# VHH binders against Esterase OVCA2 (ovca2): the designs that were tried, part 1

Every score and structure here is a prediction.

Target 1, 230 residues: Esterase OVCA2 (ovca2), of Xenopus tropicalis (Western clawed frog) (Silurana tropicalis) (a4ii73)
Amino acid sequence: MAATETPGAAQKRVLRVLALHGYRQNERSFWERTGALRKRLRGRADLITFSAPLLVPDPDAEPGAGDPDSLQDESRGWWFSNPEQNSFDAMEESKTCSGLEAPLDTVAKAFSELGPFDGILGFSQGAALVAIICALKQQGDPRFHFDFAILVAGFKSLSTDHAKHYQQPITVPSLHVIGETDRVISAAMSQELVSHFENPVILMHSGGHYVPACAPQKKVYWEFLDKFLT
Structure headers, positions and changes below count from the first letter of each chain, unless a header shows other numbers; Kabat numbers aren't used for antibody chains.
F, E and O stand for the ipSAE by ESMFold2-Fast, ESMFold2 and OpenDDE, each averaged over both directions (binder to target, target to binder). V2 = 0.75 x the mean of E and O + 0.25 x the DockQ between their complexes.
[cut] stands for letters that were removed.
The coordinates of atoms that the task and the answers printed are left out; those that the model quotes come from them. Centres of patches stay.

## First folded at step 1 (VHH)

Design e0 (framework vhh_8emy_2)
Fold by ESMFold2-Fast, scan of step 1:
Formats: sequence, structure tokens, C-alpha cells
Structure e0 (fold): chain B 230 residues (1-230), chain A 120 residues (1-120)
Amino acid sequence: as target 1 above (230 residues)
Amino acid sequence: QVQLQESGGGLVQPGSSLRLSCAASGFTFDDYAMHWVRQAPGKGPEWVSSISWNSGSINYATSVKGRFSISRDNPSKTLYLQMNSLRPEDSAVYYCAKDSYEFLSGYDYRGQGTQVTVSS
């Protein structure tokens, strides 16, 4: 038999993936908590992350204590399902929310200033926003150009204003990562979001509400990403 | 405070068996999946096995499948790993790990680990 020749080994390109953190996280905490995933993806994809625009109130916060050094630990969110309390609950059906202008502008700025990006990844509330961005992209929104999405512990927004984004199947190639024991975003909630995507790839894991990167998940991530390396 | 205390490691010959235990405190044990992770000197952590809160879902790394058995006793808040047919490549510090919530990627473990050395 003939030997396989792969001359392209001299030009190793890595995928650039914009990564959106979950509710009450921020750039620093999400970077730290995706360390295992980044190691598993080394040589295939680089994650670029940033903080969501909204400050999430800490109920234990001291009213007069504003340590500037603690701003690195401030909790961020993409939108509020209850704007009066500046709070978010994925199970809360809302007629009003804090709106998507600020989070979408923040993501659009990241695309324009830090891009180009090959894909987008979201965790929890960030994954719900990724699904909306995928819908906007397929509707021709020029702010969002990417080839794939990875949605970890994702869910369908219950805001009435967001229902329009789920009216048509989302055709963006997608990987959905779902925890069987997730107590924040149940597997059923993530499966409902999956139903709005065309030909989704699904990765189920035995764990809870986190971004898994153990050895058995590595093969699924690699197989999914390898489709976009050429 | 979350605290995990591993025990049961030791020096054994290839083909031997060991049972590791992990005593958990500082959290509602029966509300979380639990994991065993190992780390050999100079290497990164390697996932070994996972068990859901109710033992309904159990998974193993390919390297240990058929040789190791994970189990839990929720009333005593203890996680176990029965290791059979041990090989030199199983030599590592073994850590038990609590599954994480939204703020963590992967494992939230505080155990000191228990050393397993398989040598002839």
C-alpha cells in the first residue's frame, strides 16, 4: 500500500473560540475553571474570554465596603430575568428582562476587537446567549461570524422577548455538553435547547454544573473540532 | 468547609487488590456526584471513575474498566474504590473529588490523597 502524505503538518493552525461565562462568574473565574478544558484542547483550540457587562449583587456584600482589589472577584451576568431585584433564574418565566442590548453589544465588540473567531462557546447563561447569537447569525446579523458553537449546560431562555429566536431550527453546527446530575440546569432543560438545533452533537456526562474535560470527553471535543481545522 | 479524607493506599505487588476510602464532610454528600482522580509524579491529574448521587450512573476510564469498582455509602458519607489486578502503571496519589457547581470547572477536591505504589 501507498504511504499517507500530510505536507500540511508544517502549518499548524489553532481554532480561536470566544467563550462566554455563566451567571455569577467573570473572566478570571471562568478562565481558571476552564483550565482543564484548555489543556485538553491545546493545539486544536484557544479560548478567549471576557466579563459580562452586568454586576450581580452579592446578598452578603457589606454596603460600605468597596475594596477596589475585590473587583477581580465581582460576579457578572448577561441579563436579569428579574430586573427589579437584579437577579436571574433560568426557571423563571419573565414578560420583561434587563434586555439583550448590553450583552449583545459586549459580544459584538469582542468579535470586532479580538476576532476573527472560528467558534463560540458558552456555559450556563452564557450558553443560552450563544444559542441566541447563533439564531441572529443565521438571520444575517453581520456582527457575528463564526462556524460552530459549543453549548455547555445550556438552556432555552424563558423570556417572552427571546421566543422569536427559537422559531426556526438553528443550523449552526453545535456540540451540546450536558450533565446528568446538574442541579442548576437540569438535563431536561438542556435537551429542550438541543431540540432547536439541527443535527446537534451531544455529550452527556455523569457530573453536575461545570465544564467537563476528563479523558472520556476529550475524544468528543477533538472529533467535533477537527471538522473545522481544514 | 468541604473536607475529603482519603485512605487505604499502600505498597503492593502487581496483581494485588486495594480498597480506597474517602470520608466526606462539610457538604451534603448525597446531593453530589463523586469522582476518583489520580496523579503520578510529574504528570497531570487523570480521571479514574465517577458515580452519581444515587449510584444510578457509574463510569470508568478505559485503563481501569473491568478492574476497578466505584461505590458510595450515603448514610456514612463515604466513597470507595475497589482496585483489582493492580499494575505498575496504576501507581499514583489517588484523590477523591466532589462534583462542582456553576463556579467550578471539573472537580472541587480538598483531600491530601492516598499513595498507591505497585512494585515488584
Scores: ipSAE 0.000, ipTM 0.179, lowest interface PAE 11.7, mean pLDDT 82

Design e1 (from e0 with D99G S100D Y101E E102W F103L L104Y S105G G106S Y107E; framework vhh_8emy_2; at its last look DockQ between E and O 0.02; V2 from the best seeds 0.00; counts 0 for: pae E 14.4 > 2, placed apart)
Fold by ESMFold2-Fast, scan of step 1:
Structure e1 (fold): chain B 230 residues (1-230), chain A 120 residues (1-120)
Amino acid sequence: as target 1 above (230 residues)
Amino acid sequence: QVQLQESGGGLVQPGSSLRLSCAASGFTFDDYAMHWVRQAPGKGPEWVSSISWNSGSINYATSVKGRFSISRDNPSKTLYLQMNSLRPEDSAVYYCAKGDEWLYGSEDYRGQGTQVTVSS
């Protein structure tokens, strides 16, 4: 017989993964930046994205930039390390930060309205928030039901209000994707976050601050995700 | 206005040590993370090391870990980089930077730099 069957394609469950964008991104820009990853994951996992609740002033915003008859694309963030200036710095220890109630409520609503989800993925500040959500889930927070986390260019929040989330090892199965030449979130900062997870899977790549999806990285994503397809 | 003044660079042989200093003014120094960034001729800026406001968090680029030590003295508003076992590939202009403003290419938050040349 010459005809090819479509073995497993229609009968395999496709994982649904809630994806949290990075600082100064939004649903649209993050969707565009994850195009390569979404292509590699086709048939295994679908990414669902949405915009963070906080508006971030863009340092490169110019008067008259963009479509004058439409609202400009809003840069979004999950929290501010300096709420007086509506700004965020991953290396800045916050004595006072914008609270996590708004971003956590936003994520909880996404679980409720767009779910159910099998996993959660975060990039940069979104990955830092994913780590906090994993800690909350582990402590019995009923808002967050998922089986795994993927943390790309993640870091440990230095906000003093967030220190409590790193007091115990996080047992959620995790994949940490780290760029060796990342100039925004250094590999060392991501390795610090990794140290708070139990039995983490690590994917190192030679690139910088982005979500990698080349052929070698595809295998690691597939092997990680396949554990949750069974 | 933010002002950062780097010093301590020079021409040294491989294996030598140098101590860089950065004098900061125009902002509350002890409320901000500080960074060392370097740029070699023909290359973009490379992050070297970071230190939090209270020295509780310190990070290094893999290329310098174990050889360089970052520290700060908040009362004197000074940032330091102790560079040991210097290599030719460490040759660059070294810049002191406040927070993540340097990632946006703002020259206002980066000093004039101090030249380090490691040559035999």
Scores: ipSAE 0.000, ipTM 0.163, lowest interface PAE 14.8, mean pLDDT 81
Fold by ESMFold2, look of step 12:
Structure e1 (fold): chain B 230 residues (1-230), chain A 120 residues (1-120)
Amino acid sequence: as target 1 above (230 residues)
Amino acid sequence: QVQLQESGGGLVQPGSSLRLSCAASGFTFDDYAMHWVRQAPGKGPEWVSSISWNSGSINYATSVKGRFSISRDNPSKTLYLQMNSLRPEDSAVYYCAKGDEWLYGSEDYRGQGTQVTVSS
């Protein structure tokens, strides 16, 4: 038996993707640092950046330039793996962390105030949080509605408090972007996270968080997004 | 303001050695991995070597492994690259980079770079 459906014409549009920055970044710095990625995605997806809730102090850095009252220029993080020192290390195993209420509330407000979003993207610590959000969405959390996830330089959180989010395979369609020369989040760390996703798409490239040049063998990234443009 | 100043380049014969330096200021040097990246004429940036904040993790591109040695001196906020057995294909402008900034293209290489030219 066969059912034949003629594909319907869908109106072409640009996907809206909520973008979660890495540790010590913020909305403005992440927008600037994703410039090459945003140019590559022109016509397919717009990235919408926003700032994580926790301030990350840098005692040797001079306070901001230009606007001493601006909070947009401060380094931010999603959680601390060492809450006694207000610090984070992706390779640190911890029994206690700073908790996820504030970061999850911040992401939820972005969905309600800036949404709707077709997808979610995370970089480094932001990608680790995206994986947790995918698990929460899959469990029926009504705050998070999206169709796909892009995890750039992602890793599995080693906080014991986060382990519950990795108990079941994550079925959200996912693209994992892994840099061959990434010295902050190694390919091995990213592959560990990939093992928790069903049917992941993997893009290996020569940089960390950049979309590689469009060679035929590297078109997997753009083909992933095209599935959601139609 | 973050500042990186590379130095130590020059014109040398094949087989020679050079030592590059990178003076850093405006950030907590001890908190970041540091990298050397090079760019030859008409080519994109190429990662050369990385060193963790405490020198406990060191990595090299295959093309330079065994010939180049990266090091850092945290008290003086200085990064080094010892380059031995230089070849013509090592000719490039060499940049140092804080953390993952080298991954964001040429604008993320802080400083003017230092030219290394190897020719007979």
Scores: ipSAE 0.000, ipTM 0.134, lowest interface PAE 14.4, mean pLDDT 77
Fold by OpenDDE, look of step 12:
Structure e1 (fold): chain B 230 residues (1-230), chain A 120 residues (1-120)
Amino acid sequence: as target 1 above (230 residues)
Amino acid sequence: QVQLQESGGGLVQPGSSLRLSCAASGFTFDDYAMHWVRQAPGKGPEWVSSISWNSGSINYATSVKGRFSISRDNPSKTLYLQMNSLRPEDSAVYYCAKGDEWLYGSEDYRGQGTQVTVSS
């Protein structure tokens, strides 16, 4: 009597999401900041974090005190709006920014080395970069393969060099998470970005500049992600 | 259950004004941002405007900025959209949506809509 092996419960596919941190964050710090979200997404999506390529100078750091061993705790950024000062401000209009090549290459490498990914998530500066990546993807950039984007505290980059990426509507399925009381990236800024996306899902929360993951937000995340599990 | 009922739409000439209303029930209205979205025939939904729970943050799509004004009355649980200097391209079904979560395609967080037609 051959024991009919009960067809193994089809292991529910977990989505893989590459997560891009904000300015002055890194892989570790953003991992920690997304703890609540990761918990809420358990069994549906896994977030993979990595560090941006640019070191952000610590204004309080004494010149020369760079402990080579402290690299893991260093503040990172995707680009500078002020290359002379090695600084970034989302509100700063810049005619000259550090090129997108380095951050795009870094993200591309992450896709190649850590992928495949089903989706991409960005926070703040990372979200702005995700929007650009979405535009590049739909234009046929072979470096980026994913099905959806989640943009938390997203904004349109004010760099003149980046303006070309907003000329066409972005068709990548997207979820935009916007804080009503966000003092870093205003709701207005995020909504402006939203206007460049086709059929965006929008999640508003009453909080500030963070990744929300309360019960109401969880529902929206689940509903959005479930579209890609099928 | 979240209930949203839009009203105030109609047929008007270019340059005219309309005021839309949205009556909300089934949730704590003053805990949520509210949105107006519109959908024209053959087009996807378009975000129009939003207002935070305390009216502290107001935003508009570029296409309506300077012409439309969003407001809310929390005691009466009503959302408003004053539309001035209407254009043919403003013709659409207008929906109010709950701000905590809204899906452009989901009827669960928006009303049945009110038709606005701008025609000469």
Scores: ipSAE 0.000, ipTM 0.228, lowest interface PAE 12.2, mean pLDDT 89
ESMFold2 (binder alone), look of step 12: mean pLDDT 82; pTM 0.829

Design e2 (framework vhh_8emy_2; at its last look DockQ between E and O 0.04; V2 from the best seeds 0.00; counts 0 for: pae E 12.5 > 2, grease 26.9 > 24.2, placed apart)
Fold by ESMFold2, look of step 12:
Structure e2 (fold): chain B 230 residues (1-230), chain A 121 residues (1-121)
Amino acid sequence: as target 1 above (230 residues)
Amino acid sequence: QVQLQESGGGLVQPGSSLRLSCAASGFTFDDYAMHWVRQAPGKGPEWVSSISWNSGSINYATSVKGRFSISRDNPSKTLYLQMNSLRPEDSAVYYCARDYGDLWEYSFDYRGQGTQVTVSS
């Protein structure tokens, strides 16, 4: 079995992809949760993870039970659908939310300090933000410069404050990864987001709410990414 | 602790049928998609089939489509693979796996012992 390609003959570079984690994750947990995908993409793309700006409180925590030394593993989020409780639910229709200035500034800093990036990837809430960033980039926002997006378990925000971002078709090349057993973001929710993109590539998998990397999925990721390597 | 226990393999002649079972414990079985993966000696792991939590989405590798049938019984926490028209190239150790987590390394250390299928004439 031939196992080794000659990278200088087949691929000259490795794509750099900024990766936005889901609600209640952080840079380290997302790095760990994407390990299978990162191994499958070795030689084609590197994922660069970072933490969302908002600390997500545990609503089940006992009052006064906090441990300041445990903050290093704290759950993070990009925005809240319920700012009064500092919480998020993808199924919650809301007139108000925590706003997007802080999360967009955090992503913009990642572009300026860690970039350039060839693409952007998001999981769950992170994918919902990626879709909004694609719309902003398309409208000329100079903070965001990339060639493609990968949206895993993506959805359309139900906040009325975010509705303006879905009014124009998004033409950024996109791969949408949808889990058929996803009980957090249903396939129907992800398909609704897909309808806002032009010429989307869709990867359906039989799994739930995670970033898939099984053997049949890797071919779809590879074929999509290879379009941007040459 | 997740446990997957495969059974139902054996030595058969070409053209025979076998039904593999996978007993699951240590997790909420009907929250997860399930897979069959096989590994022949000297080869890497090969994905065979997948089934969604409610059996609404089923996929097969091209090499087995039309011959193999995956199913699950959520009340008994059991995954099945019906293998018909078996060929010598189907000879392998068959493993069941939960989601991509159980397929992480594609090593012989898959959950459970696996079940050997040998098709010989």
Scores: ipSAE 0.000, ipTM 0.161, lowest interface PAE 12.5, mean pLDDT 80
Fold by ESMFold2-Fast, scan of step 1:
Structure e2 (fold): chain B 230 residues (1-230), chain A 121 residues (1-121)
Amino acid sequence: as target 1 above (230 residues)
Amino acid sequence: QVQLQESGGGLVQPGSSLRLSCAASGFTFDDYAMHWVRQAPGKGPEWVSSISWNSGSINYATSVKGRFSISRDNPSKTLYLQMNSLRPEDSAVYYCARDYGDLWEYSFDYRGQGTQVTVSS
């Protein structure tokens, strides 16, 4: 079926979703760990991913120790809760004065260079950043144009500099995917983030800290995404 | 200190079965969800299956659902993958990983050496 008018007058065939990886991940590791999800979404949504800007040091590294494996990809992060040690802990309360400039600029460049996008997806620290981006979009930030968000193993940032982003309910349509046995980001931490969103869709799974995509979960993703295909 | 040792791979014909094992040490095995991940030559790693600490939650990639079965024996600190009706596209190095999000590339201590599975005639 062809449209005779301006582009966008016909139904969308495939949604484009910008995907933000978790702490210590990168474009490659996150792409591979979302293989099952990408397969489930084929024909409905395409995931576009990229590496966060901050290099995360190995937490087990000895002073003066070199990297013995030259074939490994660099571990990346979106911000540090402890800038003095270049480290992040989701349970650490801290003030971060400049940590969001680099990740927000990196995401804005992805929107500019790889967009347009229909939605945004984040995992773990990436999901926490997605929530902040939703708040910024709601406040009129012209860098971020999208219609929905998917937040997997998300949490509310405990940085005092980020508290302002949770002061008003976030009205962006959202799907929150939460693992009941997640030992990195507890279900309670994710549920706290959910409480800041208006009319959230929630997908609970009995697994841990990963992006789930088995057959029962597929239906929830499809029902959520189908609202934006027409 | 964290150690994961995979075994049970080999060369088999299409339609055959294999059972992979992963022996864990250096951590409290029954406190963590576990994953099987595979990597074919020239490809990146693909998540295959996950099992919660108490076996109450089990998930599979679409490509293996109905053919593979994940299980664990917490007393022996061992993770298993029963692979039935094997196909050439299942050929890969199979790794077990402790749940921490992105264990494929994150820490050498959180994944094992892998076990090679080759499905061909």
Scores: ipSAE 0.013, ipTM 0.173, lowest interface PAE 8.6, mean pLDDT 81
Fold by OpenDDE, look of step 12:
Structure e2 (fold): chain B 230 residues (1-230), chain A 121 residues (1-121)
Amino acid sequence: as target 1 above (230 residues)
Amino acid sequence: QVQLQESGGGLVQPGSSLRLSCAASGFTFDDYAMHWVRQAPGKGPEWVSSISWNSGSINYATSVKGRFSISRDNPSKTLYLQMNSLRPEDSAVYYCARDYGDLWEYSFDYRGQGTQVTVSS
């Protein structure tokens, strides 16, 4: 009597998503901030966080940065809008932004070492970088292979050096998460970025500058991600 | 309905310890960071401490750092504040509050009725 091997429950594919943090955050802090989202995405998508390359000098870590007694989680950034001051402001128009090479190399390395990835997620400054990466990808940059992008509190970089990346519509499938009461990155700023994407999915929430993961948002995340599980 | 109920307050001597509790109901407790805030008579609200949903991130106001300890038990949906080396200036109504997602000071959408802490000789 040949034991009919019960066809092994097809291990449901879990999407892998590289997640880019905001300014003055790092791998750990962003991991913590995305806890609710990670819970909601359990079984569908895993978020992988890593730290940006630049150290942000301002010791005044944003309220919520880890226990001062814990190994001073170094505040990190992707680029500076003011290289002389080693600072970043999303509202600052800059002609002399630090080059994109360092942040792009860092992300590329993450793709190479931690990949493969199905998608990319960015928050705030990280979201702005994700938009640029999407543009580079569609232009044939071999460093970046992914199928979709999630941009939370995204905005168009005001750096003159970055302007070239917004000249063509971005065709990468994208979900944009926008806080209606976001005081750091206004809804208008995020909407401006959205206008550069083709066929974007837009998720509005009533909250501020964070990664939302309530029940209504969960539905939208799932619907978006399920398109890529197939 | 979101409910937060503080308890454990009282009258104590300077240098003493007190443990506050906050019972949460009406929402998924482990989806939210939580805060303690306090308000003394004639003063505005003061943020005291915050804890992330998994206790991975904890922050304290400078005024209470080294003396107070925030913790949570997600299965019982309870937030705690251990207060050591109490001072008269710690006298206030203490509130637990639910974070709405920003993890900043005063970034909460719900708070309890509060529990009175009085530190007096």
Scores: ipSAE 0.019, ipTM 0.357, lowest interface PAE 6.5, mean pLDDT 89
ESMFold2 (binder alone), look of step 12: mean pLDDT 81; pTM 0.828

Design e3 (framework vhh_8emy_2; at its last look DockQ between E and O 0.01; V2 from the best seeds 0.00; counts 0 for: pae E 17.8 > 2, placed apart)
Fold by ESMFold2-Fast, scan of step 1:
Structure e3 (fold): chain B 230 residues (1-230), chain A 122 residues (1-122)
Amino acid sequence: as target 1 above (230 residues)
Amino acid sequence: QVQLQESGGGLVQPGSSLRLSCAASGFTFDDYAMHWVRQAPGKGPEWVSSISWNSGSINYATSVKGRFSISRDNPSKTLYLQMNSLRPEDSAVYYCAKDLYSDFWETGYDYRGQGTQVTVSS
């Protein structure tokens, strides 16, 4: 049989990873902030990202300051820890939240329309959601089919409604990337999330709240991902 | 803002050669696969060629294979298309296109420039 003469026909398969941005980010800003990581992952994994469903209001923003294509610059979030103020704080212990149905449906739609995916990656609030998705997958939720998770600056949700997702150890193979000087999500908060995963791989870096991809870190990413390349 | 600026088109005779250039800005050029796409009068867009971020993978449409050569210069953020043995059916507006969400051309492209007109007339 003749080979297909289309773009990419000569390339080996690479892992497809669904990537969830952090609070107040969107598809565009997250793509720009992960450029260094994507460069380190070339030939091993491709990141596919999309914007979270909730608009995060900026009380200091002036109406009409944006251009006609303001959607590319809108701040998005996965859930609110304070739904009365449409705000989120990772350190806020909340009895109520904006719910997970909308963010989970949005992620499920991405799996259905953009999938299949080999793995899932999250940053900050996106990483907290990835942990919950891993717990749901482990409990048999058919919406989420993937083999590994990468959690960057992740944390355990302090919403009482989310506590049930941490009751059993999460067995999904995981890589946790933690910044020693992160002032938004402390290393201790990320380490608390790590404690809920079985046999986690941990990548510590000396920096703050970002997705690291310097030469020393690429080896850990590569070794983790190579386990899932077939 | 992603910007792609094509140049090098013109009116030439069958059998002639042209070299098209595309100057890219507003994104990390080295991270993306790049494509050439053309659109003839009254027709939809036709994919012509693709090149990976490091030039390690190159593909061509059957209609241009052996006549056209795609290349890139990452330091100058420029994409090229060397067109040899031009035919009247190669007449089209040629567009430079950035790949979607990766440096691989897995799912097509998300942006193209204003184009450069190539006319091959006998």
Scores: ipSAE 0.000, ipTM 0.112, lowest interface PAE 18.0, mean pLDDT 81
Fold by ESMFold2, look of step 12:
Structure e3 (fold): chain B 230 residues (1-230), chain A 122 residues (1-122)
Amino acid sequence: as target 1 above (230 residues)
Amino acid sequence: QVQLQESGGGLVQPGSSLRLSCAASGFTFDDYAMHWVRQAPGKGPEWVSSISWNSGSINYATSVKGRFSISRDNPSKTLYLQMNSLRPEDSAVYYCAKDLYSDFWETGYDYRGQGTQVTVSS
């Protein structure tokens, strides 16, 4: 049937999007949590997940209960807002954090080893890092080459060490996905991040802290992504 | 409940034009790709044309390319097929079809209407 009666153009291109997970996630869990979105984007974009560099202690785990060498089972983060306790809280204002050298090197390595990428996507803490990467890219950082960003449940880092990245408007084309009932990253926090971007596209959904992929939302993702298929 | 109602068919001479319409209801029309499919007597269905939800992607079967034009009006939830330079081999029942899922353009159709007859004869 597909050989003689297929709809669609003969010249298809699929965008490649590097995907940065949230706090306490990893490559495998984020790939699983984005399954519905990946299905909705089939034929338009592929998401490529990878793990953040920092191990996050599981406060509810018994010591030695899991395999410590299993990277697929371990919770990861991009940075800590409290490096003494190896913890992160998006609402914590601090002058002390673990810094961005390690997470930026990890993302740069993903670009060099898994790239090239047409875009970048982040969820929660990953979206906060994506915003900083957008600022670095537009300032000429040679490690990061991409055409657009998707920021799901994003927020502005409250670390004073990160404040320099928000001083200039970010002109990277962006789609911001915001949950109206998000109890982890409030809509107000996401809207504050949006204010640092020029000409942002905003997708509001009625849900909480997750990556949405219901039928009305696919229209916004598709329309945004189709701008970059030429 | 999904409803698709085709209209605009008829008996015409070769070289004539017709414009088919499809009124859609019972689903969020703006979320789905739409298709025209035709079926001649004693034959299986043949794909004719597809249009994405925002009209950004449009495709035609090679047998109709350059002669047929698909369009949609999302506010009125209506799909159209302008058919020019009609030939006897275009004679068929024409159906509009709702895509199965937004991300499965190639896999099939979720629902078809009852169709409108187009007959091209001298």
Scores: ipSAE 0.000, ipTM 0.101, lowest interface PAE 17.8, mean pLDDT 80
Fold by OpenDDE, look of step 12:
Structure e3 (fold): chain B 230 residues (1-230), chain A 122 residues (1-122)
Amino acid sequence: as target 1 above (230 residues)
Amino acid sequence: QVQLQESGGGLVQPGSSLRLSCAASGFTFDDYAMHWVRQAPGKGPEWVSSISWNSGSINYATSVKGRFSISRDNPSKTLYLQMNSLRPEDSAVYYCAKDLYSDFWETGYDYRGQGTQVTVSS
């Protein structure tokens, strides 16, 4: 009586998603902030966080008082809209942005070292960068291989140096998460970014500047991600 | 195939009212929440309002709250948007959109019709 080996339940593939934090965040803080989402995505997608390359100065930090132990809680950013002040404002029009090369290299390194990834997720400034990365990917940049993008509180960068990345419609499958009461990145800003994507899925929530992961949002995430599990 | 057809738009004066309609077909209408979104020239799409499958949950964008009213008739598979106290900033193409899921607040949408033009000008 040959024991019919029950075909091993095909371990459902879990998607890997590289997650880019917002301005003044870091790998750890963003990991914590996405806890609810990670919980909701358990079994479908894993988020991998990492820190942006630029240190954001603490305006209140006394020069020299840097507790070496506090390095783990350092604020990070992807680029500065004001390189002279080492600061970023999503509403600031800048003629000279600190080059995209550093943040792109950082992300590329993450892809190389931590990948492969099925998708990319960005929050706020990270979302803006994700949009640019999507544009680069579709233009054939070999550094970036992924199938989809999730943009939470995304916006179009107002840097003149970044404008070229919005000239063509972005064809990367995308989910845009927009907070109705977001005071940092307004819904209008996020919606403007949406207009540059082809066939975007849009998730509106009543909340502010955070990564939502309530039951309604969970379903939208699931529906979106499930398209890439097959 | 999901089909949405918007109608009822037009040119009106500030302070006036319009009622938009959306005829839905190609899916089980009463299984999905529905949305109105609008897009003005040179701007991205803006979410306006949503209504759950049974009209139990309704949401409005802050910009239209108190002026617009969303409703639906499931037997006729029609979505409505009553727009009162119209303002020039309400000028846009208005689209009906299908939600991804039924009876939820703050969900996503992906299908929309051809839209209907609303122009508010003095």
Scores: ipSAE 0.013, ipTM 0.270, lowest interface PAE 8.8, mean pLDDT 88
ESMFold2 (binder alone), look of step 12: mean pLDDT 83; pTM 0.850

